# Designs tried in a protein design chat: VH-VL binders against Protein PLASTID MOVEMENT IMPAIRED 1 (PMI1). Part 36

Target 1, 154 residues: Protein PLASTID MOVEMENT IMPAIRED 1 (PMI1), of Arabidopsis thaliana (Mouse-ear cress) (q9c8e6r131to284)
Amino acid sequence: LVRIGMQKLSCLLSVEVVAAQNLPASMNGLRLGVCVRKKETKDGAVQTMPCRVSQGSADFEETLFIKCHVYYSPANGKGSPAKFEARPFLFYLFAVDAKELEFGRHVVDLSELIQESVEKMNYEGARVRQWDMNWGLSGKAKGGELALKLGFQI
Short names: E, the ipSAE of ESMFold2; O, the ipSAE of OpenDDE; V2, 0.75 times the mean of E and O plus 0.25 times the DockQ between their complexes.

## First folded at step 17 (VH-VL; framework fv_bermekimab)

Design u2 (from r2 with light chain Y91A L96Y; at its last look DockQ between E and O 0.66; V2 from the best seeds 0.00; counts 0 for: pae E 4.8 > 2)
Fold by OpenDDE, look of step 17:
Structure u2 (fold): chain C 154 residues (1-154), chain A 123 residues (1-123), chain B 107 residues (1-107)
Amino acid sequence: as target 1 above (154 residues)
Amino acid sequence: QVQLVESGGGVVQPGRSLRLSCTASGFTFSSYGMHWVRQAPGKGLEWVAVIWYDGSNKYYAESVKGRFTISRDNSKNILFLQMDSLRLEDTAVYYCARDQPWTLFGEYYMDVWGQGTLVTFSS
Amino acid sequence: DIQMTQSPSSVSASVGDRVTITCRASQDINSYLAWYQQKPGKAPKLLIYAASSLQSGVPSRFSGSGSGSDFTLTISSLQPEDFATYYCQQADSFPYTFGGGTKVEHK
C-alpha cells in the first residue's frame, strides 16, 4: 500500500572498499572480507576478495557494485524534494576462515544518500558524488577502522 | 495557454546596463524556477542563470557572474535579468525558460521557452 | 564546468532515415541530460529529459539513451519537420552547459 503511486528508481550503489586499518596484532595473518548486502535480504549480497591482514592492515582496494531499486514520491517544484522510501544496506567485515568472529555491522540508507545529494544540488548547485566512511570495528578488531567510499549512479 | 514573452532587448553600448523582462502567463509563475539562456548569432545555446521559484536561490554562468542579476516579481509574473557592464560577447538572443513542473532528483529541465529578445551593440 | 561535446556538428539526411546524434560529457553526469530541438528563428523545444524520458507531445520517433558520460539522441525515421539543430544539455550541476549542437540538414 505504501508504494502505491510511488515511482521506482534504478540505482547502482558503488562501494570502494579501501582498507581495514589499525587492527590489533592478534589479527595479523587473518584473511578478511567485506560484505555489502541489503539489510532485509541476503539476496544480491556482494563481498570483496579475501585480504590478509599484515602489520595491522588489510588493503582491499576493491570496488563492489550493487544494483537496486529505490522508491520515491515525485516532488512538485522546487522546495519540495522527493520523498524516498528507506533503502538500508548492511556493511560488515568478516573473517573468511573464522565466520564466528564478528567485528561489527554498519547500516547506510541509500535513500538518505540520494536525498543528501539532491539537497546539495539544490543548495550548492553541485551533487555529492562520494561519501567517505570510516567505521570503528568491534570484537577482536576493536580499535581498528574500516574505510570505504560510497557512491551511487542513477 | 502557457506562455513566456521576453522584452527589453535592443541596441546598447559596451559598458552600459540593460534590464530584460520575461512575462509569464497561463501557469502559476510562483511555483516554477526560471532560467535565462542566450544564443549568440549563428552560435549555440548558453545557459545564463537560474532563480528558484521563490527567489531563495540563484546560480549564474561564470561568464556573467558579477555582472548579471536574475530576479523575479511573483506578484506580477515577471522574470528579470539585470545586465550590467555589458560586453560585446554578450550579444545574443536572450530566452527565458521555465523549469519542468515536476522536480526529479534536483534536475531542472526547461520545458517552456519564450521567443527571445535580441541584445546587440552599437559600434 | 562540465563540457558537453556533440557529434557530428552536422549531418545530411533524407526523409525516412535513421539519425543518431551523440553527446559526451566531460564527466559522469548520470542520467541528468536533456535534448532540445531548435528550428531557425525559433526558441528551443525540449524533446528528451532525464536522458531517455520523452517530453509530452514529442513524437515517439525521438528517443534518448545513455548514462554516465555518453548519450545518444535517435530519430528512428526522419520527418520533414525534423530538420533542425539539436542540443544536449547536462542537468547534473550548475552551471548548466549545452553541447555545441548538431544541425540535421537535407541531403
Scores: ipSAE 0.442, ipTM 0.820, lowest interface PAE 1.3, mean pLDDT 92
Fold by ESMFold2, look of step 17:
Structure u2 (fold): chain C 154 residues (1-154), chain A 123 residues (1-123), chain B 107 residues (1-107)
Amino acid sequence: as target 1 above (154 residues)
Amino acid sequence: QVQLVESGGGVVQPGRSLRLSCTASGFTFSSYGMHWVRQAPGKGLEWVAVIWYDGSNKYYAESVKGRFTISRDNSKNILFLQMDSLRLEDTAVYYCARDQPWTLFGEYYMDVWGQGTLVTFSS
Amino acid sequence: DIQMTQSPSSVSASVGDRVTITCRASQDINSYLAWYQQKPGKAPKLLIYAASSLQSGVPSRFSGSGSGSDFTLTISSLQPEDFATYYCQQADSFPYTFGGGTKVEHK
């Protein structure tokens, strides 16, 4: 992909995987992981170490880091914010020993996190530094939740 | 040549008011955010205030909030600092500074500075 | 306010020395940090922005590194014109704050 007229920004996405919780009893004993990757490609995918479900919870307490680039164009004129190209990441819970199980997939666009940080700085003079996510799971894990904390470094 | 020139400093009595000016030349003033930064004699730098390119947002250091007002006249290329209820601890050289041209993340780095104007007090 | 702690407060050095100045933020400021040089009687001059980006016209012997809360300014081979006071500044959130300064002087 040719990014004519855009500049390249190196970023580090940080993903603190806290827990998968409120899982059905039928999942106790499963080894779970969380995978994060670019939505469009498996290149640079990272995942947690396996975590066994006990009493409806898998307590990961693990932080993942993903290097990436975000492309942007300066806005028209000076003093206007840059426009960032979408940089979607795919997040999913998986069962290490039962790959056929699906628990839902979630997308976060790093460009939107960056834009929100810029907007809060512009409006409030401070940044959103961490995004707490609590995503509902599906499939065998329906009723459960995946808790994450996201951030980025420039 | 890009240039900032402060004026309006002098000797005042505590509790009085003073208005500082900063005249900009050599660049499109209305395209840049502007800052005031002060430095007490023999001391370090203290950020005072910022105003956005169009005057839409202003932020102040806690030490001056409610007493100082930053403003700008883009038609005359002038930045102002209105200083009310002046205190002895406001003694400093006051610099105006331009933000870096390509602010990407809402952060400001001060790439052009004036030579400063001194504000002091008499008893 | 985000406190910026510079170390050391002064450095005695000779021409040709490698000089390292550190700056620590009281919280994570990502890479939103600048370094300034100030000579006596003069306004500060921007050296480094965004932690590691060299400002136009600044000699390559100056470099910045760090992210998060710990940052370093390095002068690889000190020159006579580099004797000055150096300040870091966080640009993460208002109010912006500076470190206390590091004076680099003749040994």
Scores: ipSAE 0.248, ipTM 0.751, lowest interface PAE 4.8, mean pLDDT 88
ESMFold2 (binder alone), look of step 17: mean pLDDT 91; pTM 0.936

Design u3 (from r2 with light chain D28G N30S; at its last look DockQ between E and O 0.64; V2 from the best seeds 0.00; counts 0 for: pae E 4.7 > 2)
Fold by OpenDDE, look of step 17:
Structure u3 (fold): chain C 154 residues (1-154), chain A 123 residues (1-123), chain B 107 residues (1-107)
Amino acid sequence: as target 1 above (154 residues)
Amino acid sequence: QVQLVESGGGVVQPGRSLRLSCTASGFTFSSYGMHWVRQAPGKGLEWVAVIWYDGSNKYYAESVKGRFTISRDNSKNILFLQMDSLRLEDTAVYYCARDQPWTLFGEYYMDVWGQGTLVTFSS
Amino acid sequence: DIQMTQSPSSVSASVGDRVTITCRASQGISSYLAWYQQKPGKAPKLLIYAASSLQSGVPSRFSGSGSGSDFTLTISSLQPEDFATYYCQQYDSFPLTFGGGTKVEHK
């Protein structure tokens, strides 16, 4: 019912997985991966190739892509932001050979990124093209950080 | 029917000022952003300026920034382009054009155009 | 500023021909591209927006494709009324910029 009258936007989410850094020495040698998925479903989940931790760092240097749809209600006038339905994505670091380990989970709402980009375009004349993310890790990876760069294409 | 009609063009001397008008009809003028686009004789299209539906925001091409002012009177359905310190390179047909009626992810294309008004210079 | 380069500047074609016009942006502009048609002495007419969306009322023989930096306008079967000059326009960022135009002429 909520989507009645709403418009659908096709979007390509890009996630540049830069690195997991400042990891404890106890994690050296572990193979890590980064998973990106829709929050509501595992379908369409993507993940990096495994990267081994060395000297407290796993340098992924890999870009993941996810095709998705975002629903929105059109604004009535130019300059007014559209109202987007939330489109949350889940990001998490995992150990390939020790899936029982958890290092924390982060959520980013794609609709918010789109909204921000539109606002920047409208009021600053330039679109936001990239969002730098640095997330603290938990569990065995406490003290570490996951560095990502997010972007989208409509 | 949706229509835009430009006026105010003519022959002017360099350094002088000229104000162009664009009268809109057939649609809710106040709901649309508006553009000015010009075209020198025998040349291509050049975007000049845009104004938000409520006049709350404006952008200009670098070539006209500081010299041209875009404005609108929504009560009269009129778009204006005040052109000061006119230069020979400003010679062109000036079109007013309607932007899209609502924000579609910050898209700025023109779906309705006027017939244009010519601005030229005397020797 | 984003520069839009159209090619060719002119093309000679016959009725029924497939005509392809290319527009290249100096940087990535996603799908924020429009195509216009202009006939002599007339105002431009919007054909395509969002790189590939056909404007209402525009014949289906017109199509747009591409994303990022390279875009294409295609006329599948050129009609007599299609002889005109075509322009691409980016709206990825301000200032808005047009391509130099492509004149489709009679062979």
Scores: ipSAE 0.518, ipTM 0.818, lowest interface PAE 1.0, mean pLDDT 93
Fold by ESMFold2, look of step 17:
Structure u3 (fold): chain C 154 residues (1-154), chain A 123 residues (1-123), chain B 107 residues (1-107)
Amino acid sequence: as target 1 above (154 residues)
Amino acid sequence: QVQLVESGGGVVQPGRSLRLSCTASGFTFSSYGMHWVRQAPGKGLEWVAVIWYDGSNKYYAESVKGRFTISRDNSKNILFLQMDSLRLEDTAVYYCARDQPWTLFGEYYMDVWGQGTLVTFSS
Amino acid sequence: DIQMTQSPSSVSASVGDRVTITCRASQGISSYLAWYQQKPGKAPKLLIYAASSLQSGVPSRFSGSGSGSDFTLTISSLQPEDFATYYCQQYDSFPLTFGGGTKVEHK
């Protein structure tokens, strides 16, 4: 609506959900999932298949793919880089059979990943393609962590 | 319209250095990164160096690091390549080339090329 | 350094032929690849950027494809002015590197 004069970049966000680990023993037996969606809408929401906690770990080892668009204004002729609109995604662990349990929510802005890759190439001569994330969990899962690997394709 | 013109090539003898110049016209020179690319006689293209639009950053091929210096004068629209410690393997046609204003993922391809200037190392 | 391997090193072709040139990167480079044409005694000319985007003023008989490590330049119907040497160039990381070239010549 308000993107007059901007261009659209089609992207594929990849999310390798590795594991939720170091979970308290009280969580053994729960069926967990990981959801990824656009922060502002439900559009593009995807989730893992359920994974049961065993010995303090839910080993998902599943890759999610989310098609999305990032809007940007092109670089100008004065050496200014392209400017990307924010594209935040919400990530959260959930219990399939007890969705009232909250384990924390995390936000990653795809536009910032794109910008980091551009800046690394421009100033360090190499690009970044994968971001390893280890997020501390909260609530019933306090002390645990969620491990993911993020990437994108143009 | 948009034009790049190299100069300063020639035969270089042992103990001497050479400075190449590239004069730009028809575009806002200070908005673009610039490259040097060389081509030995009968051989393929070899990237030599790049300099940012404002001169703040530079990269070199391993074959020329420590011997060549890329620089620019944005007030005169001139790109330079200072070539010290010239060797036989540096014999080539040297092209200056215009990068893009960087966009998505830092685009480093060259859309405008000069005609080239020949540098020959003579023993 | 990312090595760029072009094949074939030369192609004998006739006007009207479809010509396909390949370029392989030694590691994944996404779509950060350009193609250039060079005629004898002349500077290179940009044909394709971002693996498949046609540079302004380049005839539509030229096309590029590929992503990752394998790329192709195609000339759908060779014209007399297309006899030249073609180079690929990666811009995924420094140092920037070119392929060894493919000479397209008269059969």
Scores: ipSAE 0.186, ipTM 0.703, lowest interface PAE 4.7, mean pLDDT 88
ESMFold2 (binder alone), look of step 17: mean pLDDT 94; pTM 0.958

Design u4 (from r2 with light chain D28G N30S L96Y; at its last look DockQ between E and O 0.35; V2 from the best seeds 0.00; counts 0 for: pae E 6.8 > 2)
Fold by ESMFold2, look of step 17:
Structure u4 (fold): chain C 154 residues (1-154), chain A 123 residues (1-123), chain B 107 residues (1-107)
Amino acid sequence: as target 1 above (154 residues)
Amino acid sequence: QVQLVESGGGVVQPGRSLRLSCTASGFTFSSYGMHWVRQAPGKGLEWVAVIWYDGSNKYYAESVKGRFTISRDNSKNILFLQMDSLRLEDTAVYYCARDQPWTLFGEYYMDVWGQGTLVTFSS
Amino acid sequence: DIQMTQSPSSVSASVGDRVTITCRASQGISSYLAWYQQKPGKAPKLLIYAASSLQSGVPSRFSGSGSGSDFTLTISSLQPEDFATYYCQQYDSFPYTFGGGTKVEHK
């Protein structure tokens, strides 16, 4: 099915998974991963290689790439700005050997990142290159944080 | 055939005004951002201004800001450069140039250029 | 403003030579760089965009490389029609800026 009246951007979402930090001592020795997927489907989900927690930290230093499309209606001369269809992605930390553990889930809508990039170029003449994310973890990892750097390519 | 043709250059006195025109043909003008770029005799290229495909945004080099106005008429396929308060350092060949097709992010390199129109001074 | 420093300012070369021209940006511009060719009395022509992508209709002897701050245009085997002035241009942020040019001329 082709979207009527919409334009398509073929995008590559880049996710640099930096580290999970300030983890409680009870998590030392666990192997952790970070998964990124479209919120609506597990198809095309990607994850890091396992990273073992040592001294409250798992240092992934790994970049993930996810192909996707974002649809939009172009801006027009009547003051109607470009309208982007939502493209939410789900991010979560998981324990490879204890998949029942939950550490929280985080959502980033790629359409909002795209809109910010368009606005920065249009109003400031500059490009946003990456978004640094530092998310608080929950559950067994409460008090810890997950550090990511996001970007996209067209 | 894609073509850009500048006109309106000539000899002017300092402090006066000129209006340059650029007529586009062979492509959908209203889908493209447009630029003015100038080149002083014997010198390199200097970017002057850009206008979005729909005229919504405009940017200027600092050297011309407040004195030059870029505009377009999409119904007639014409790009304009109104040059007010002209100075001797504005002496140059002025090129109009086509940006890429309209994009959300403005991939601003110029693939089609006009032949240029010369602006010089009498006094 | 991003300053673009181009070197050398001129190259004396013969047909068949490999010619290398460099361009340095005063700050990182990723791959937002274009190369133009200009012959006397003519408008510039686009050769390379996105640092390394060849514009359609441009001969494959032209190639571009680099990212970040340092960029190179290479002509693998100079042809008679390649004697011209070459300009780099950044399009990372306004104001867009050009290098000072490199004139490639007959030895």
Scores: ipSAE 0.028, ipTM 0.638, lowest interface PAE 6.8, mean pLDDT 88
Fold by OpenDDE, look of step 17:
Structure u4 (fold): chain C 154 residues (1-154), chain A 123 residues (1-123), chain B 107 residues (1-107)
Amino acid sequence: as target 1 above (154 residues)
Amino acid sequence: QVQLVESGGGVVQPGRSLRLSCTASGFTFSSYGMHWVRQAPGKGLEWVAVIWYDGSNKYYAESVKGRFTISRDNSKNILFLQMDSLRLEDTAVYYCARDQPWTLFGEYYMDVWGQGTLVTFSS
Amino acid sequence: DIQMTQSPSSVSASVGDRVTITCRASQGISSYLAWYQQKPGKAPKLLIYAASSLQSGVPSRFSGSGSGSDFTLTISSLQPEDFATYYCQQYDSFPYTFGGGTKVEHK
């Protein structure tokens, strides 16, 4: 019902999974993966190839792509920003052979990224093209961090 | 009928100033961002400047930055381009153009153009 | 600044021909790309916006495609009134920039 009268934007979310770093020595030898999914559903979830932890790091160097739609209400006039419906994505590191382990979860709202890009374009004349993310890990991976680069295309 | 009409062009000496005007009709002028685009004789199109619907923001091409000033009077439906310190390379037909009516992802393509006004130089 | 490289600079064609014009951006510009038509002594006319959206009133023989850095304008069947110069323009970021233009002329 809330989407009645709203417009649909086709979007390609790109997630460059750089590395999991500063991992405890106890994680050496584990195979890790990174999963990106819509927060509300597992459908369309994507994940990296497994990467083994060595010397406290897992260097994925892999880019994931997710096609999705973002809904928005058109602006009432020039200078008025569009109103976007939230499109949250869930990011998490997982152990391939020990899926019971939890290392924390992070949420990024794609609509907020789009909004930020639009705002920057409007105020600075340039769009945001990439967001560098460095997220702290929890559980057995406490002290470590997950490095990602996010981008989108419309 | 949506219409843009440029005026103020002519022959000018280098270093002098000239103010171009663009009169809009047939639409709510104050709701649209406006652009200036120029075209040297026999050459391609060059974006010059843009001004927000309410004049709150402006951007310029590097080639004119510091010399040209874009402004508007929404009460009179007029767009202006104040050109100072004019150079020979400023020779061109100057077009005013309306951008798309709605702010959508920062898009400012130009859907309506005037017929242009010519600015040339004499020695 | 984003440079727009348009090719070819000119093309000779006949009525009924399929004409393809290419525009390449120096960096990714998503779909923030417009195409304009300009006839001698006339102002440019918007044909395509958002890379592939046809402006109202423009004949369906015109189409745009592409995303990212490579874009194409296609005239499926050239008509007599289509002989003109065509320009691509990015509006990804300021300053906006145009391609060098492609003159479609009689063969």
Scores: ipSAE 0.298, ipTM 0.779, lowest interface PAE 2.0, mean pLDDT 92
ESMFold2 (binder alone), look of step 17: mean pLDDT 91; pTM 0.931

Design u5 (from r2 with light chain Y91A; at its last read DockQ between E and O 0.68; V2 from the best seeds 0.64)
Fold by OpenDDE, fold request of step 18:
Structure u5 (fold): chain C 154 residues (1-154), chain A 123 residues (1-123), chain B 107 residues (1-107)
Amino acid sequence: as target 1 above (154 residues)
Amino acid sequence: QVQLVESGGGVVQPGRSLRLSCTASGFTFSSYGMHWVRQAPGKGLEWVAVIWYDGSNKYYAESVKGRFTISRDNSKNILFLQMDSLRLEDTAVYYCARDQPWTLFGEYYMDVWGQGTLVTFSS
Amino acid sequence: DIQMTQSPSSVSASVGDRVTITCRASQDINSYLAWYQQKPGKAPKLLIYAASSLQSGVPSRFSGSGSGSDFTLTISSLQPEDFATYYCQQADSFPLTFGGGTKVEHK
C-alpha cells in the first residue's frame, strides 16, 4: 500500500572494500570478511573473500556490487524533487573462523546517498560520485577501522 | 502555445558589449530554469549558461565566464544575456532554452528552444 | 569537464533505413543524457532525455539506450523528415556539454 503510485528504479550499489586497519595484534592471523546486505533481508548479501590479518591490517582491495531497487515518487519539477523510499544497507566485518565475534555494524541508506548527490548537483553543479567511509570497529577489533568507498549507478 | 523569442543580436565590434533578450510566453516563466546555448556558423552546439527559476543560482561555460552575465526579469518574462568584451569566437546564433521542468535526479535538459538570434562581427 | 564524443560525424542513409548514432562520455554519467535533433536553419529539438525517455510528441521510431559512458540513438526506420543533425548532451554536471553532432543526410 505504501508503494502505491510509486515507481521502481534499478540501482547498482558499489562497495569498494579497502581494508580493515589498526587492528589489535591479537587479531593477527585471523581471517576476516566484509558483508554487505540489505537491512531487511539476508537475501542477496554479498561478501568479500577472506583476508588474513597481518601486522594489524587486512587489505581486502575488493569491490562488491549489489543490485537493488529503489522506490520513489515522481518529482514535480526541481522545486519538488523526487521522494525516495529508504533503502538501508547493512555493513559489517566478520571473522570467518570465529563467527561468534562481533566487530560492529553500520547502516547506510542508499536513498540518502542519491539525495545527497542530487543536492550537490543543484548547489555546486557537480554530483557526489563516491563516499569514503571509515568506521570504527568494536569488540576484539576495538581501535581498528574499516575503510570503504561507496558509489551507485543508475 | 509555449514560445521563446530571442532578440538583440546583430553586428558588433570586438571588445564591445551586447545584450540579448529572450521573451517567454505560454508558460509560467518564473517556474523554470533557463539556458543560453550558442552555435557558431556551421558548427555544433555549445552550452553557455543557466539561471535558476528565481535567479538564485547561475553557471557559465568557461569560455564566457567573467564576460557574460545571465539574468532574468520574471515580472516581464524575459531572460537576458549580457555579453561584454566580445570576441570573434563569440560569433554564433544564440538560443535561449527552457529547462525541462521534471527530472528524477536533477538533470538539466532543454525542452523548448527559441529560434535564435545571430551575433556577428564587423570586418 | 565531461567530453562527449559522438560518432559518426555524418551518415548517408535512405528512407526506411535503420540509423544508429553513438555518443561516448569521458566518464560515467549514469543515464543523464539527452538527444536533440536540429534541422537546417532551425532550433534544436529535444528527442530523448534520461538516456531512453522519449520526449512528448516525438515519434516512436526514435529510441535511446545506454548508461554509464556509452549511449545510442536509434531511428528504426528513417523518414524523410528525419534528415537532420543530431546531438547528444550530458546532463551529469556543469558545464553541460554536447557531442560534436551527427549529420544524417541522403544517400
Scores: ipSAE 0.639, ipTM 0.862, lowest interface PAE 0.8, mean pLDDT 94
Fold by ESMFold2, last read:
Structure u5 (fold): chain C 154 residues (1-154), chain A 123 residues (1-123), chain B 107 residues (1-107)
Amino acid sequence: as target 1 above (154 residues)
Amino acid sequence: QVQLVESGGGVVQPGRSLRLSCTASGFTFSSYGMHWVRQAPGKGLEWVAVIWYDGSNKYYAESVKGRFTISRDNSKNILFLQMDSLRLEDTAVYYCARDQPWTLFGEYYMDVWGQGTLVTFSS
Amino acid sequence: DIQMTQSPSSVSASVGDRVTITCRASQDINSYLAWYQQKPGKAPKLLIYAASSLQSGVPSRFSGSGSGSDFTLTISSLQPEDFATYYCQQADSFPLTFGGGTKVEHK
């Protein structure tokens, strides 16, 4: 769909997948992956290599990169800053050999990360360089958590 | 057409004060952030300070914080730098510069510059 | 403070040469980087902002590239009016800082 009055910029979302932790013992031995994709499409989706659960943890320690476009209305000075259109991404843990299992899905809107970076620069003269995320899991993984570190590159 | 003209430089004694002015023309001054940048003779550029379009926000280099004050009079299209407790290290050509308005991420770039005014010391 | 290291400090070149100037930040500055040209006795002039965006009125022989901590200004075919000193400036965080400059001079 046409975005009247908007321009676009290329952006790279970085996702350091740290670990899935505190997993129930029933999950030991499963091979897990983490997928990141645009909310509206699987085109360009990225995922980690499989990581086996041992002692309630899958330690991915892998960084994913996913490119996208972010649309915005132009800025006209600090008094009229750019307005960014939502750019939501889906994140989910999956079992490689049992894809019917669901562990919950999480959404991060890149436009909100960008806005937070702008606001910190405006008020503190510094940048938010990394967002540490720790999400509760559901389904078979209930009680566990998924740890990620997010960033973006323009 | 767009122009910035600095004035108020000269020879001073250490510890004294000096007020620099920058007169803007050819653009809507009250819509733009403004910077001071200095250059010691034969040396590189050093950012000094910035002020937002409405004067609501100001930032300074650590070397001048507490001694220099950036300000503006939007009704007269003038940017100021009040320099107190001057030191020999403040010897430089001082430029005023306009902040670029179309940046997306709160960053600062200087798109129009004046020709500078020299501040030096007697001793 | 973010330190900006330019190299080389000077380059001797002829009209028509391709000139490459580098700038390295002491930490990741995303793409928040500008390049300025300063001719002898003149004020600086903005060439490139946001690492690769060409300022209006700047000849297309100038280009910028890089992101993160390593950045490059390229002059594809040096012209007589391009003999000058070039500075990078990071805009990631305060204080804003410049590189030490690269002087481009004729052989």
Scores: ipSAE 0.654, ipTM 0.883, lowest interface PAE 1.6, mean pLDDT 92
ESMFold2, look of step 17: ipSAE 0.334; ipTM 0.789
ESMFold2 (binder alone), look of step 17: mean pLDDT 92; pTM 0.948
OpenDDE, look of step 17: ipSAE 0.548; ipTM 0.837
ESMFold2, fold request of step 18: ipSAE 0.518, 0.300, 0.297; ipTM 0.851, 0.775, 0.773
ESMFold2 (binder alone), fold request of step 18: mean pLDDT 92, 92, 92; pTM 0.950, 0.949, 0.947
OpenDDE, fold request of step 18: ipSAE 0.381, 0.617; ipTM 0.761, 0.858
ESMFold2, last read: ipSAE 0.339, 0.517; ipTM 0.779, 0.844
ESMFold2 (binder alone), last read: mean pLDDT 92, 92, 93; pTM 0.947, 0.948, 0.950
OpenDDE, last read: ipSAE 0.526, 0.591, 0.025; ipTM 0.832, 0.849, 0.679

